# VH-VL binders against o46895: the designs that were tried, part 3

Target 1, 223 residues: o46895
Amino acid sequence: MGSNKIKNLVQYEIQDFVSLNKMDTKSHDSLNLNVSKKSRYLLHRVLTNQLINNRSGNACTKTRSEVEGGGKKPWKQKGTGNARAGSSNSPLWKGGGVTFGPKPRTFSNKTNKKERLLALTTALYLKSNNTKVINLDNLDFTNLKTRDLVIKCSNLIENYKKDQKILFVAEPTASGLWRYVKNISNVDLIYTTGLDLKKILQAHHIIFTCKALNDVKEVFNEQ

## First folded at step 12 (VH-VL)

Design m5
Fold by OpenDDE, look of step 12:
Structure m5 (fold): chain C 223 residues (1-223), chain A 125 residues (1-125), chain B 111 residues (1-111)
Amino acid sequence: as target 1 above (223 residues)
Amino acid sequence: EVQLVESGGGLVKPGGSLRLSCAASGFTFDDYYMHWVRQAPGKGLEWVGEIYSSGSWTDYNEKFKSRFTISLDNSKNTLYLQMGSLRAEDTAVYYCARESFTWEDWGPTSYFDYWGQGTTVTVSS
Amino acid sequence: DIVMTQSPDSLAVSLGERATISCKASQSVDYSGSSYMNWYQQKPGQPPKLLIYDASNRATGIPARFSGSGSGTDFTLTISSLEPEDFATYYCQQSSDWPYTFGQGTKLEIK
């Protein structure tokens, strides 16, 4: 009957990052985003899976057999007044092995590719009102200062607050941007090759480069 | 204590507009879906629409999508329902409700845990 | 849209007796192991009050005499022993798909 997906056309104003306030430098672009009606569940599931997958799983304890030492009975079986003991590596002893302790394991939970994509598009849609698109073509990275970048961001983003997270989404070739973004505590940068749902959801503001937006369009439109 | 208080109801002529408000206290909208549900006199409950995250997400009953708009003012912690082109059939008590979306061991749950007392809208010539 | 149909429209039951209300959905309201079915109680002049969520879970503060059961398309609200305060209108509601929809209501009256 009714589709569980809603297609939404999101329109973005593209601004020249050098001249943010110049109307003549503004253009428009759009992105079609599929949004699940069950977005709450989907986003949670995909995010949870992402978090699970990010677990290192390298916690390791040694069992009694893996602990160095032992082999010799600590004392004779009878006549000592002590409890019976077979090995100094017993988990009952300080320094002994650990019974049922953590062992290295993989936390892999595969998420359906379509679901992951839908989650990303849904997340982007939810953040659409707080998303800006910038053109970096005229930006000289050689003369750019971190402070200037912050000022530009503050001018670009309505109601900018220093404690709010800003996520830059750039094309992989925008290597120059990373040099400046890395020094700003509330700004993060991801590339289109590694769109991260967690980062998108955590971001208060998202800034796309024009090229990044196009990359995303290509990926989303193929679905 | 969580409380929802609707206001803005009244008498309006057909074709008119009305803006309802729902003032929330005891919680912030940031973590909740807020809903409008209406009830015509002597009739059942009808879902109007929902909003989340300061307007980042809205969904409407198709019946109302062209005429009604839901919005939030986080600074005032107030939910709004803007109604346009009102008809006689829009006469109802309008409730705001909070949806609790929780994750439990057996999966997500979704229900309306808090309701306002409602505000009455009467559309009459 | 998922259509919710309650049965009966009205039910007259004596105090202390068992009341059973049925709710049928036009399609399954189950998703990922959960039934997105809720029951509300409404008294005249008051907003709805949550009774049961996820088909069978009692809301906080709801007496044990209220119980919900069912899955898929068929759900039941049961009041084991009616108290005077239980005479009201009851609504089932699905949250499985948008738009959210309610049953037409069942008015529980004293016999």
Scores: ipSAE 0.012, ipTM 0.521, lowest interface PAE 9.0, mean pLDDT 86
Fold by ESMFold2, last read:
Structure m5 (fold): chain C 223 residues (1-223), chain A 125 residues (1-125), chain B 111 residues (1-111)
Amino acid sequence: as target 1 above (223 residues)
Amino acid sequence: EVQLVESGGGLVKPGGSLRLSCAASGFTFDDYYMHWVRQAPGKGLEWVGEIYSSGSWTDYNEKFKSRFTISLDNSKNTLYLQMGSLRAEDTAVYYCARESFTWEDWGPTSYFDYWGQGTTVTVSS
Amino acid sequence: DIVMTQSPDSLAVSLGERATISCKASQSVDYSGSSYMNWYQQKPGQPPKLLIYDASNRATGIPARFSGSGSGTDFTLTISSLEPEDFATYYCQQSSDWPYTFGQGTKLEIK
């Protein structure tokens, strides 16, 4: 072929989450996904970088003070840095501090960003036959119970098994969904502002909202 | 116990078509890459192509790309190889194989951990 | 395509002796500290059987007399003390780039 990526159109049937399996008229939407011909190497490299960054980010989000307190044992970070980024004794990294060392990801930002986007679209393509799109417009979150959500998911997914992981991808304004999803051990949620390669790869099934699908069209348009 | 059983081989004339099947048991295809590998009589092994468990991804050795199609049916737990425009040099034993790939490793391990017994395709006139 | 070249094409060795088989790749098969080089054993009328993965790791159930070594482009399979069941054909295989490719095979025979 000559290109190390292939552009693929993936079409999704849109289902109304409230009236699932009762619609007479079906609507569709689609997503153009670039797919790497060397997907395993790409996905491994990007996933490994995410896991390394999450380890550093998790250390930064620990409850330990950003400034060493009296009487506490300092937590040492292996290696040395030019700035406070990477300090082992910080419970949370605050933006706006004086840091002159570039972040590892921003140092090669253009290449790493393009690579990350290709990894995300490649992963979504690999999962595309197990991906559904739902319309949430008529869902009343105030009357929704956790059991209702579980039942709706089991009806949406053909041959659903309890040990299968389900990932919702939602628009940032769909905060009502998070309240219920957090209580279900095999269901997770990401927002279109924070697409997560590890969660996409771990999912057995992916469920987009219609609005989330429209959001990701813009995110992936620069491919 | 993981088992792979190929079938559908036989005698076929040049220019003909044949569909091979690989029935899997002891596992489902979920998140696996499945492969076809062939071996001509008295020769070594040759990779034919792969398919990801969802069916969304296939890739082929360039030699076969225009003539062979890999597919699967998850409801029957069965892998297929559709072969067209067959030539005498396509005479071989055809194996299906499972790749040991997993997303949860620090690095993907990539080898064929299970093989079927093979099915023989003979192309002659 | 990555060309895999085995040497020798055939090898005659006495029972209880050591056998070594070489495999050279036309380009590196390394990634992230692992060499994507696998070794298979094949007996007549049987499918290949995995012996060694990632250059040096024995597959489950493979006897300790089998070992692999090497990195980059140069790899070796060693059988430290041959048993009667070890007389077979051996293939190296790279899984670092597509298409996956195999060596031409090394036939191990009794002397």
Scores: ipSAE 0.333, ipTM 0.652, lowest interface PAE 3.8, mean pLDDT 77
Fold by OpenDDE, last read:
Structure m5 (fold): chain C 223 residues (1-223), chain A 125 residues (1-125), chain B 111 residues (1-111)
Amino acid sequence: as target 1 above (223 residues)
Amino acid sequence: EVQLVESGGGLVKPGGSLRLSCAASGFTFDDYYMHWVRQAPGKGLEWVGEIYSSGSWTDYNEKFKSRFTISLDNSKNTLYLQMGSLRAEDTAVYYCARESFTWEDWGPTSYFDYWGQGTTVTVSS
Amino acid sequence: DIVMTQSPDSLAVSLGERATISCKASQSVDYSGSSYMNWYQQKPGQPPKLLIYDASNRATGIPARFSGSGSGTDFTLTISSLEPEDFATYYCQQSSDWPYTFGQGTKLEIK
């Protein structure tokens, strides 16, 4: 039975985020990614499960017994010309209880850890052509303006469009980046500790920090 | 403006091969799943297969997997369907279609938003 | 494979009248609260045209007289008041699982 996954080596060019020039010493890095042969199916399944698990499940309606009021028969059984009625809270009445209405419930679909990981690596592979790796070491966050960040992104990304989603993937210690990214509507930031398949798939462009890439490498190589 | 234009259809003998082309304009394949769908005369629609990311991913209807191959040429922005071992039952109009796989907060959407005009393949002795 | 079954195969309706087409899936096409069901209109000699996506959303440029409803395995396309240009063949399609599959089609004819 042939392996349902293929290992691929993806190479990334590393750019200095300040100068947007290639770094002389570490101009490129690589990432080994496992790719599912059934990538579409896998991604769909894992994503669906993620979305299901994110459902709050707090919808709640009141049954006839839970609706306030009632207890007294609205009218006598005979002689009124009306249909028989036992309670004003009947689901047949306006304002009455709801029969078989939604009740709070927990949505939980189990996803295999290996499948989730494979989905992530597959997604990253599929987005590899739209992935950039940047070095932030020379970036002065104290003097950085949001506008400058947008300009840098526009210069970094080929064929940049304002309506395209950009996903930054950074190391958890990159706290300075969040301050500026959060103010840009089409830019999102996730950390290596919380890689989100949905966000990866939604992104038109992905930008890794060098440190983030290394973190991801470690995680993927350990498996 | 998004446009899809199929070509390559024609008359072919049983057992023969044919390559269909779909030239796309107004968008790049990198962002979309591209599909082939066929329709036999007077019949319904049948999904043939899909391709994504310059051929990095392909999936086929099991019925066609052994005979048909889908590919992309990004330089030409053209989608291809290579058909082999053609049978009379393969007579149909072949459409290329773009799948809009959009992401919403509560989940993705998947539908064919643009279609070509189709190219006719006739398999006959 | 998910089998899509439309009913009726053919429907004759007068102009200005309401038309209703049903589509039943052999399996649920719902995931995470969304229905991966689409409706297409096809006229002779033309490719299919998207009408409704995700069971109930009108595609861009589609008149308000077209509406979709349903969930799970049962879906309905409704045309509230038929116009001359609405006489065509309609297909339901599921995108929930591979292979993608279409209904057999419903031909809407003028009565």
Scores: ipSAE 0.000, ipTM 0.495, lowest interface PAE 12.7, mean pLDDT 86
Fold by OpenDDE, fold request of step 27:
Parts: sequence; structure tokens; C-alpha cells
Structure m5 (fold): chain C 223 residues (1-223), chain A 125 residues (1-125), chain B 111 residues (1-111)
Amino acid sequence: as target 1 above (223 residues)
Amino acid sequence: EVQLVESGGGLVKPGGSLRLSCAASGFTFDDYYMHWVRQAPGKGLEWVGEIYSSGSWTDYNEKFKSRFTISLDNSKNTLYLQMGSLRAEDTAVYYCARESFTWEDWGPTSYFDYWGQGTTVTVSS
Amino acid sequence: DIVMTQSPDSLAVSLGERATISCKASQSVDYSGSSYMNWYQQKPGQPPKLLIYDASNRATGIPARFSGSGSGTDFTLTISSLEPEDFATYYCQQSSDWPYTFGQGTKLEIK
């Protein structure tokens, strides 16, 4: 079975998020990513499954037997000039039951762990050109304003547009970042413990923290 | 209190016409089938016809379909029976009745829950 | 048309005694598990009064001595212990099919 995976080394430039000075704070890191040869198919499949699993499935209509009323023939079979009718609850009637209407159901499609991981790594690879890595070590969250964060993002991302989705990927301990990110409409935050394929694919820009990148490396190396 | 009061009865010659009225109070016709039932002297009850205002639907005993017409005036909350080509055999007390077709816990019910006192029609030469 | 036949046409019963009236339909008056059979009481000079609906349910205000039973084509009205006010004419009525039809009536008289 020919290896459906290609290993790619992605290099990231690490920038200091405080100074954003390209000259003094440039470091490099790398991430090995497995990429599926059938990337479109894999991503579609895994994403679809994720979406299916997120469905509530609570839609409910009443059938003719569940609708209140009926029980007596509305009129005699012949001689009325009306169409034949057996019950007022007929789906043909206004207020009647719904035929083949939605009923509560559970949506569940299982995706194997390996496929999910491969999809994630593939997605990250595809977004590699729009991925930035930042160091938050010098960032004072106590004095940071949401506006400042937006400005920093705008400076970090080339051709920043307000309508573009930015995804922060942070380590779970980066609790201070959430406070500021939650107030920005086009910015979302996920943690390395809960990488979301949908969010990765929807993001125009991805911003990793250095620690998050390391966490991801550990997870992917176990593959 | 639900009340039905018939009027319009009287003496009429064969071939004549007569319009009976049933004034309803205590309810509106919108949700009820209204009926006319007649009773010849010393005889049983005979269903004449029905009307359902909400559905603009009428039905008649085939015996009367060509001669009798049932109608409603919602503004007056009054039921009518227009009788034409009257015959001696049409002599009877005419009752208006309300049919309750309701859904109960055990299923639908259909019965005449309220009746008027009746109005007497006498067809005689 | 569904023909309703009551039996007997007249019944003489003593006070305090049980009276039983039968009503037979030419066709079943059951529909969707319900019996569309009603019983009415009529006194001279008065309109019919509902006694029993759906074969076995007493109308509001009707004494417990009145009971109805039956299904399909055979129905029975029973008065367990006759009171003076119970002497009247009784009618069965079907509302299962059009035209609605009544029995010929049963006159209950004091013996």
C-alpha cells in the first residue's frame, strides 16, 4: 500500500510579539508535517464528519397520527363535491401531519484518529504560508488593551484585513490571551489540546505561540 | 349561556316558501357545525342539513337538497333555513341544533349538545 | 343511509325498575376506534336533550342511573332505576355517516 503520506518540513519565522522588530528578534523553528497525497479527499471527509457530528438533530414534526384531531371522516365519501378525505389530520390538509418530516435523530460519523491527525497536519501544511509564530514571553497582559492586540496583529500579518479570520493557537496555560481575543470578532483562539480542523481551514491567518508549536511537535512526533 | 331560538314558523300554503331563523347566543358559529332537524307531529326526528361557517361548507339530506337552503349570517349570529316548494309532508317542528365535534382524551366526539325550542311549520291548503 | 332501529317502540316500566332500550344500526357506526352513537331524551313539547354521547359517556348533568353501552351496530341505553321524570321518548342517533339519522324513538311509559 503505497505511503499516502509525504513528510514536509515547514520552517517558521519566530517574531517577538511585543516589539515586532524583524531585525532583533528573528528566530526560526521548524515543524515536520505529514501531508496526505489525497489532501482534498481527506480534508473533505474529515471536515464533513466533524460537521455531521456537530449537528443537534432535534428537528421534529408531527405525523398524522401525532397531530391532535381527526378520528372522524370529514365528510361523506360521495356527493359532496369535495375531494375524498379520510381524516382532517391528513398531510394534504392545512394543519395536518407532515409526511416524511424530520424526526429527532443522532448524527454520528466516526473518523479514525490517524486520519484526523493526518487531516490536521495536512491542513496546517496548506496554511503554512499564512502561519506566523510569535513569542509571548515579553508580553504584559495586564496592561494590554484589545486595541493593542489588534494593532499587533495588523502589524504581524501582511495585508491584514478586518474581515479576515485570524486563528490563535496557544498553549493551555496562555490564559491571559483569551481575555483579549474573545472581544475581537475576527480573531479566534484554540488551544493545542483541542485543535479544530474546521477552524484551521477557515482561518486566513494562523498565529502560533512558540509553546504551542512545541506542543504540536510533540503530538505529531508520536505519529 | 348558550341559547338557540328558532323563529319564522307559521302557516303556509302548498308550493309556498318560508324562511326560518335560528338566533344563537353565548357562542359564535365559527367553530361549530350547525344543523336543522325536523320532527313531524307524532313522528321521529329527521336530519335536514348542516352548515359549517369556517369552512363555508353545507350538506343536505338528499330529500331536501333541491328545495331547502341553509345559510348563516355571522354578523347577526343567525342560522337560516330557506324552504321552497313546501308540501304537506313538510309540516313539522323545526329545530336548530349545535353539533359539538371536539377532541377529547378518548377521541373525537360528535353530538348535538344544544337545541332550540323549535318553530312550527304548518303546510296546509 | 344508516338506518337506526330501536326496540321496543314502547316500553312500560314501573318506578324504581330497570329500563333497557336497544338501538341497532344497519351499518357500523364506529370510526377510528370511536362509536358515533348518541342518545337523546325528549319530553312532550320540548326539544331533544342529550343523554349519552359516544355510546357510553354521560352528558353533563345527566344522572348516574343513565348508562350507555355497545359498539359497532348494537347499542343499549339503560336506566337502572326509573324516576318519575324519566318517562319520555328516547332516540338514538348516529353521526358516523351522512345523512345523520335517528332511531324511530322509544316511548317509556309508567306501568
Scores: ipSAE 0.022, ipTM 0.469, lowest interface PAE 6.5, mean pLDDT 87

Design m5
Fold by OpenDDE, fold request of step 27:
Structure m5 (fold): chain C 223 residues (1-223), chain A 125 residues (1-125), chain B 111 residues (1-111)
Amino acid sequence: as target 1 above (223 residues)
Amino acid sequence: EVQLVESGGGLVKPGGSLRLSCAASGFTFDDYYMHWVRQAPGKGLEWVGEIYSSGSWTDYNEKFKSRFTISLDNSKNTLYLQMGSLRAEDTAVYYCARESFTWEDWGPTSYFDYWGQGTTVTVSS
Amino acid sequence: DIVMTQSPDSLAVSLGERATISCKASQSVDYSGSSYMNWYQQKPGQPPKLLIYDASNRATGIPARFSGSGSGTDFTLTISSLEPEDFATYYCQQSSDWPYTFGQGTKLEIK
């Protein structure tokens, strides 16, 4: 029973990544996706929270007590003609401490797990028209060149442009693919164990492996 | 013109089985959720279940999940409701309905835009 | 399950007069300002016919005398001036959550 969501079935054409022959080896698969009834709101909220959580929070200034030096009164209290001063590390002095400056902190904004999942499924649905599914069973990773991978991508994706972001989604065991994908500036790779909403939304094209698609199905069905 | 025509209704004994059909014309089942809704004599409407796109997705009212099965034959453009272990309480007019699912930028809408005339199922000893 | 309760069960109204039917949901059927509430008209021996969708939108071909309003848990169907063909049973239906549920119906009769 889904609350405030709609079920959508997306069909994908499976293409052999080695032969890239459109006509003879196309199989079909499908993915059932929960889609938020208010997709923009949900995606915005979840993405914002993700960005907030990714903040390092390492900005640090030294207070008067943390600045090196001080301890001795710069001058006597009376008779100098100068303003009263208790420490050379006073924030009023050059080189002194900073009052109310930034300190290291943890940025955390909790997102409901169900909402996060719904956002992911919604995002995948929105990108469904730009999503391809490939079979890697016949692909030899040991003999694959980066150039070959680019050529395969260019043949797989209609109107391929070098400036467009391509996101590969693979199973964790497809570690060999990373060696080649990492060298291509406009191509990124994520695993099914770490689906990233930001990367999905930023991608112009998404390429799933068959196994990755199955993994995702399992994850979505378990919830 | 969009048209839905139910068939397969009739008299059946308690514990029996019956298969209802809904023939669609004027559209294909592609991109539509199809539903079964029943109405007992003199009573309101009760949602039975739904199916989407060549039978790849189905969902049921929990009340019927163990006894009823919804399926789709795209080649015949026909929706089915297989009913088992029928009870007297299952006596009703059974309607097939199309759900209009429109996707908008801010979210989808959902309503039943077309209904069949219904087929009558009577469960009696 | 979301329970839909209509009021009244039956309503007698004269021709040309206004008719108002209420529908209350046990839970909110709203999501981000949108209401997933529909209204149907059913005449004897006929299937339901869509009147209003998303609480306030008239379906195609539905006369302007039909209007829907409400949000959250409280909804209203209004017929501004009754015509002879308007005497029927009316149902509200929520599509916010599964299972989809209907009100018990309101029979509109001629006074």
Scores: ipSAE 0.019, ipTM 0.551, lowest interface PAE 7.3, mean pLDDT 86
Fold by ESMFold2, fold request of step 27:
Structure m5 (fold): chain C 223 residues (1-223), chain A 125 residues (1-125), chain B 111 residues (1-111)
Amino acid sequence: as target 1 above (223 residues)
Amino acid sequence: EVQLVESGGGLVKPGGSLRLSCAASGFTFDDYYMHWVRQAPGKGLEWVGEIYSSGSWTDYNEKFKSRFTISLDNSKNTLYLQMGSLRAEDTAVYYCARESFTWEDWGPTSYFDYWGQGTTVTVSS
Amino acid sequence: DIVMTQSPDSLAVSLGERATISCKASQSVDYSGSSYMNWYQQKPGQPPKLLIYDASNRATGIPARFSGSGSGTDFTLTISSLEPEDFATYYCQQSSDWPYTFGQGTKLEIK
């Protein structure tokens, strides 16, 4: 029984963010990730669509409160995504195989949701060797400084280089973490309620909170 | 300056194993796809497979899937090709190559922009 | 797999003359207005060197005598006035679908 996607179990060692050492009692958590066999085609297509939707989403927002002389503008793609059309010709999920086939409009809309989820899980798998999980339960946000966060990231990440992008994925209730992340140029944060494919793909390192990992399990369960 | 240097080639008997290395300098693997391409004596180029820089994704020419494994070690900035169950037809020069495409600064094209000098593998009784 | 077929397998051409090499793909390598076809030059004992990408774009540092054309399944590499350093083997390569595949090569010889 085959498909154009494969489920992969990814295991993470959990570190206490305060201590950040391996002398603590080791604990692990895991994430089941569906991975597209044609990962670059899928990721390229969904990322390109995200860039178009970002511009179109702005247009939709403008439609609700349009300004002078304005109207919805047609989507305009930058040349980078389309210039790789041959590399981006992955089959659609339900059309898995050699060639992409035609699909109904309604079916296409449902495929886009499933396609975006598969892209997110595929991207997380692509980054899985550079992904860490931290426990924030013992963190006192009133005592944490930006310098301390940078030091903790450098200790957490093997062979850390200052210009590498780090992406935190946190639960929505972790607002205290944002105060510290926002001031570090190579560090970004997304919440589990707003997973962003572009930020995941462009991150060199990804750091989940334990609670965020649990949230993501629910999002990716598809039920 | 980007450089790729293969090593580990040599003479092996049929059924034997060999591990090729490709040391990279002037860049880190970061967001690149790295490839192995081979060329049998007097023959053309043949794609062996690819690995994404994280090491989590690989893909292979079906011809080699059961016998060859691509891996990398980011701490050593080194790409590997593990070859097993070698046959006489595996005799070739093996090149490592970097693909121009990355996700961070995804460009309009995909071609092999840097190649190593190659390392020769000879499989004979 | 996309099969890339070059013609001829070898070609003898005089210095200063024009050489043309054809490459045919078993299926289109075009999508969304781009042709995912690259050309490489290879001299004995050396790795391949990129000449042309996306069917018609010269790589950085490639002399103007090299040009590429074509779309879909049929592509051509042209060398307008051969120089001594141009005698080599030439490969077309598609990057539109995996596995990436190369043509069998065309050896360009003097005369």
Scores: ipSAE 0.461, ipTM 0.719, lowest interface PAE 2.7, mean pLDDT 77
Fold by ESMFold2, look of step 12:
Structure m5 (fold): chain C 223 residues (1-223), chain A 125 residues (1-125), chain B 111 residues (1-111)
Amino acid sequence: as target 1 above (223 residues)
Amino acid sequence: EVQLVESGGGLVKPGGSLRLSCAASGFTFDDYYMHWVRQAPGKGLEWVGEIYSSGSWTDYNEKFKSRFTISLDNSKNTLYLQMGSLRAEDTAVYYCARESFTWEDWGPTSYFDYWGQGTTVTVSS
Amino acid sequence: DIVMTQSPDSLAVSLGERATISCKASQSVDYSGSSYMNWYQQKPGQPPKLLIYDASNRATGIPARFSGSGSGTDFTLTISSLEPEDFATYYCQQSSDWPYTFGQGTKLEIK
């Protein structure tokens, strides 16, 4: 037996999104994040399960992404989360006469919940130095323009490049932000009720609202 | 276009210290694992350790963990290896390498797609 | 640690002939249907160069005469028709578990 995870406390400075003044006093908040020692393979396994769960059976195909420094194709094989059905020495085949092989989805539902949470906290820890927390309460959505949001992001994020992906994580009641995020190709939004491992991993920068941070720390403290 | 250039190698007496640098160009560290790998004269390759681009994660071959420290500076796009308590068996060419690491639909692919030319460390009396 | 054992340690082959290099891992390097086994070529005074990733995929720019096969613990690099630039040392490497480990190398020489 051994420990597969390490608990880490991550501190965040909270900034007002409208002002972003460095001179103003800002409060701090924190997350306790469990981190898997084998993070890349945990993240791979959970991401594969997410992709399988999103498929309708017509979408098992090669996936491409832009990667500097080399052209490569994703997996050649269908779903990597499938059980190893078809082995002649498999326990699933020893009984004889069963027409159905193992169903990885049925087996994985219970383990996926705990495993999914560990993957989410692991991914957030890996991104923690590129994560910011903002207070959104002073934002006037009636006066907000798409370009204003981009400018605010560029002021918030050190070393910002306009083609880098930014992921907002917001509380479900922050509906006004979505109207502007949808118009910006490099900015995406998820809600705390639907945390998405793929979007977290693909983000170059993550921006929590204060309320969203509070939502997720209650969920993550169950680990 | 993508290049990794190591520097800082040289002759060091046993017990001494040395800091190696690896300057990256043609890419930024964003979402990469960076590695140090060494090769003693006439010998094979040995993994030293890794760091994730944010600096939040490091891991080491246990053989070196007490004596070597990996760090990076994203503002300079530069990877570092701080070596202490050097021994004769640490004599090697030290390479920095970039691990391919992608969040594509079928998961990460882990191999070293770019290597620097290496910098030579010689530990002798 | 996963021990990677290559065979042979050295191999002498004539130009235009086939070369086959074996690599055996002390435990499976498979995960979710992928084999985390890579092959590198290294010439004297040069860094390693990626040839094959995930057991069987040729890296960008690698000639078709290079192919990889295998799964689990047993892997093979094949060079179908040797050319003068193919005489080098070849390493297998697993990326399935930490620490990452390399085979001891196979030196390919002209007979």
Scores: ipSAE 0.395, ipTM 0.670, lowest interface PAE 3.1, mean pLDDT 77
Fold by ESMFold2, fold request of step 27:
Structure m5 (fold): chain C 223 residues (1-223), chain A 125 residues (1-125), chain B 111 residues (1-111)
Amino acid sequence: as target 1 above (223 residues)
Amino acid sequence: EVQLVESGGGLVKPGGSLRLSCAASGFTFDDYYMHWVRQAPGKGLEWVGEIYSSGSWTDYNEKFKSRFTISLDNSKNTLYLQMGSLRAEDTAVYYCARESFTWEDWGPTSYFDYWGQGTTVTVSS
Amino acid sequence: DIVMTQSPDSLAVSLGERATISCKASQSVDYSGSSYMNWYQQKPGQPPKLLIYDASNRATGIPARFSGSGSGTDFTLTISSLEPEDFATYYCQQSSDWPYTFGQGTKLEIK
């Protein structure tokens, strides 16, 4: 009951994105994350609500066409997630589809906001060993090429594989970064003003900017 | 081909310690939950615990929580079970297993799709 | 903990006959329209092998003679026409809540 969540301090080494550990000194930052003891249940509930809200209405199609005969698959060669796509095939539903039972739903319910925040901090904790923090201060966005971004990611991430999804989390004022991320199929970007549980869970690696990490501290202090 | 190979089993005295390894090939620990499951001679299957691929999350069957520790090394693609304060009741075949649990479909599916061959631990004086 | 109770503990059945194994959970294993009940087969000296996931879905490579059914707390594994390789021990397992738990097993033998 009173211990249904665990507070965890996660420490990150801050790396200069240009030099990647060629700085004269190293800097660190940290993030306090509340983590649910029933993480999969919480994450599934919050993610399901996100997916329902994105679909909106009666566009749901029941299908069992995708078969999982072995493990969780790596990212497929064709495309990335298609939450907005016209067709969504899901082998996981049975028994006549999704039903939630009618009751009033409010998106302003304080319990629902606390639950969403706990899901976000739980997801970030699950990904914490695959999360890096970078300093962008030395990066000249006007000279940056898409290929340079790919090379920098491959040097930043130990045992990097090009089929792994990378999620940048940036401050809203870092709009220049989007220009390059949009051209790379395995790289995505969210801003601290629009944290997205699905994208965090889908990511194999997460890269915060230093400023984004500070923004996230403020968001989670509202718990 | 996905393969899980356990090792490190053997004979140990009561009160002793042992570390089991599970080497994975054909996939990397990334977005998977890895598990240990044991089976005492002539008995059924018993869940020991789990670890998320990042290493940040572990959970245990409460009967083992004080004595067993699950860890992994992503650079070696290897799962570990550190067993301490061993008792005769811990005599069993220990399996590692991969959980199929996906975030991209409309809900999770959760089952053990791949199992290792097991490694035998015998606790006897 | 969700207790999984299988019945019978053992079953003797002739080749070509149908075998039915039941599994009862102490509380519902349903979540969001899915039943988190899995079935495994185990032969002596071998690890368990997945047969059925989410109550009714056959795993890849599993013959059509294996089928699963049920929801909530009551589940059934059916083997419609027994083959010699089907004589083994069968386990149900819930993955709805932690700790994950298994039934005690049902030994299927040649009659």
Scores: ipSAE 0.169, ipTM 0.612, lowest interface PAE 5.1, mean pLDDT 76

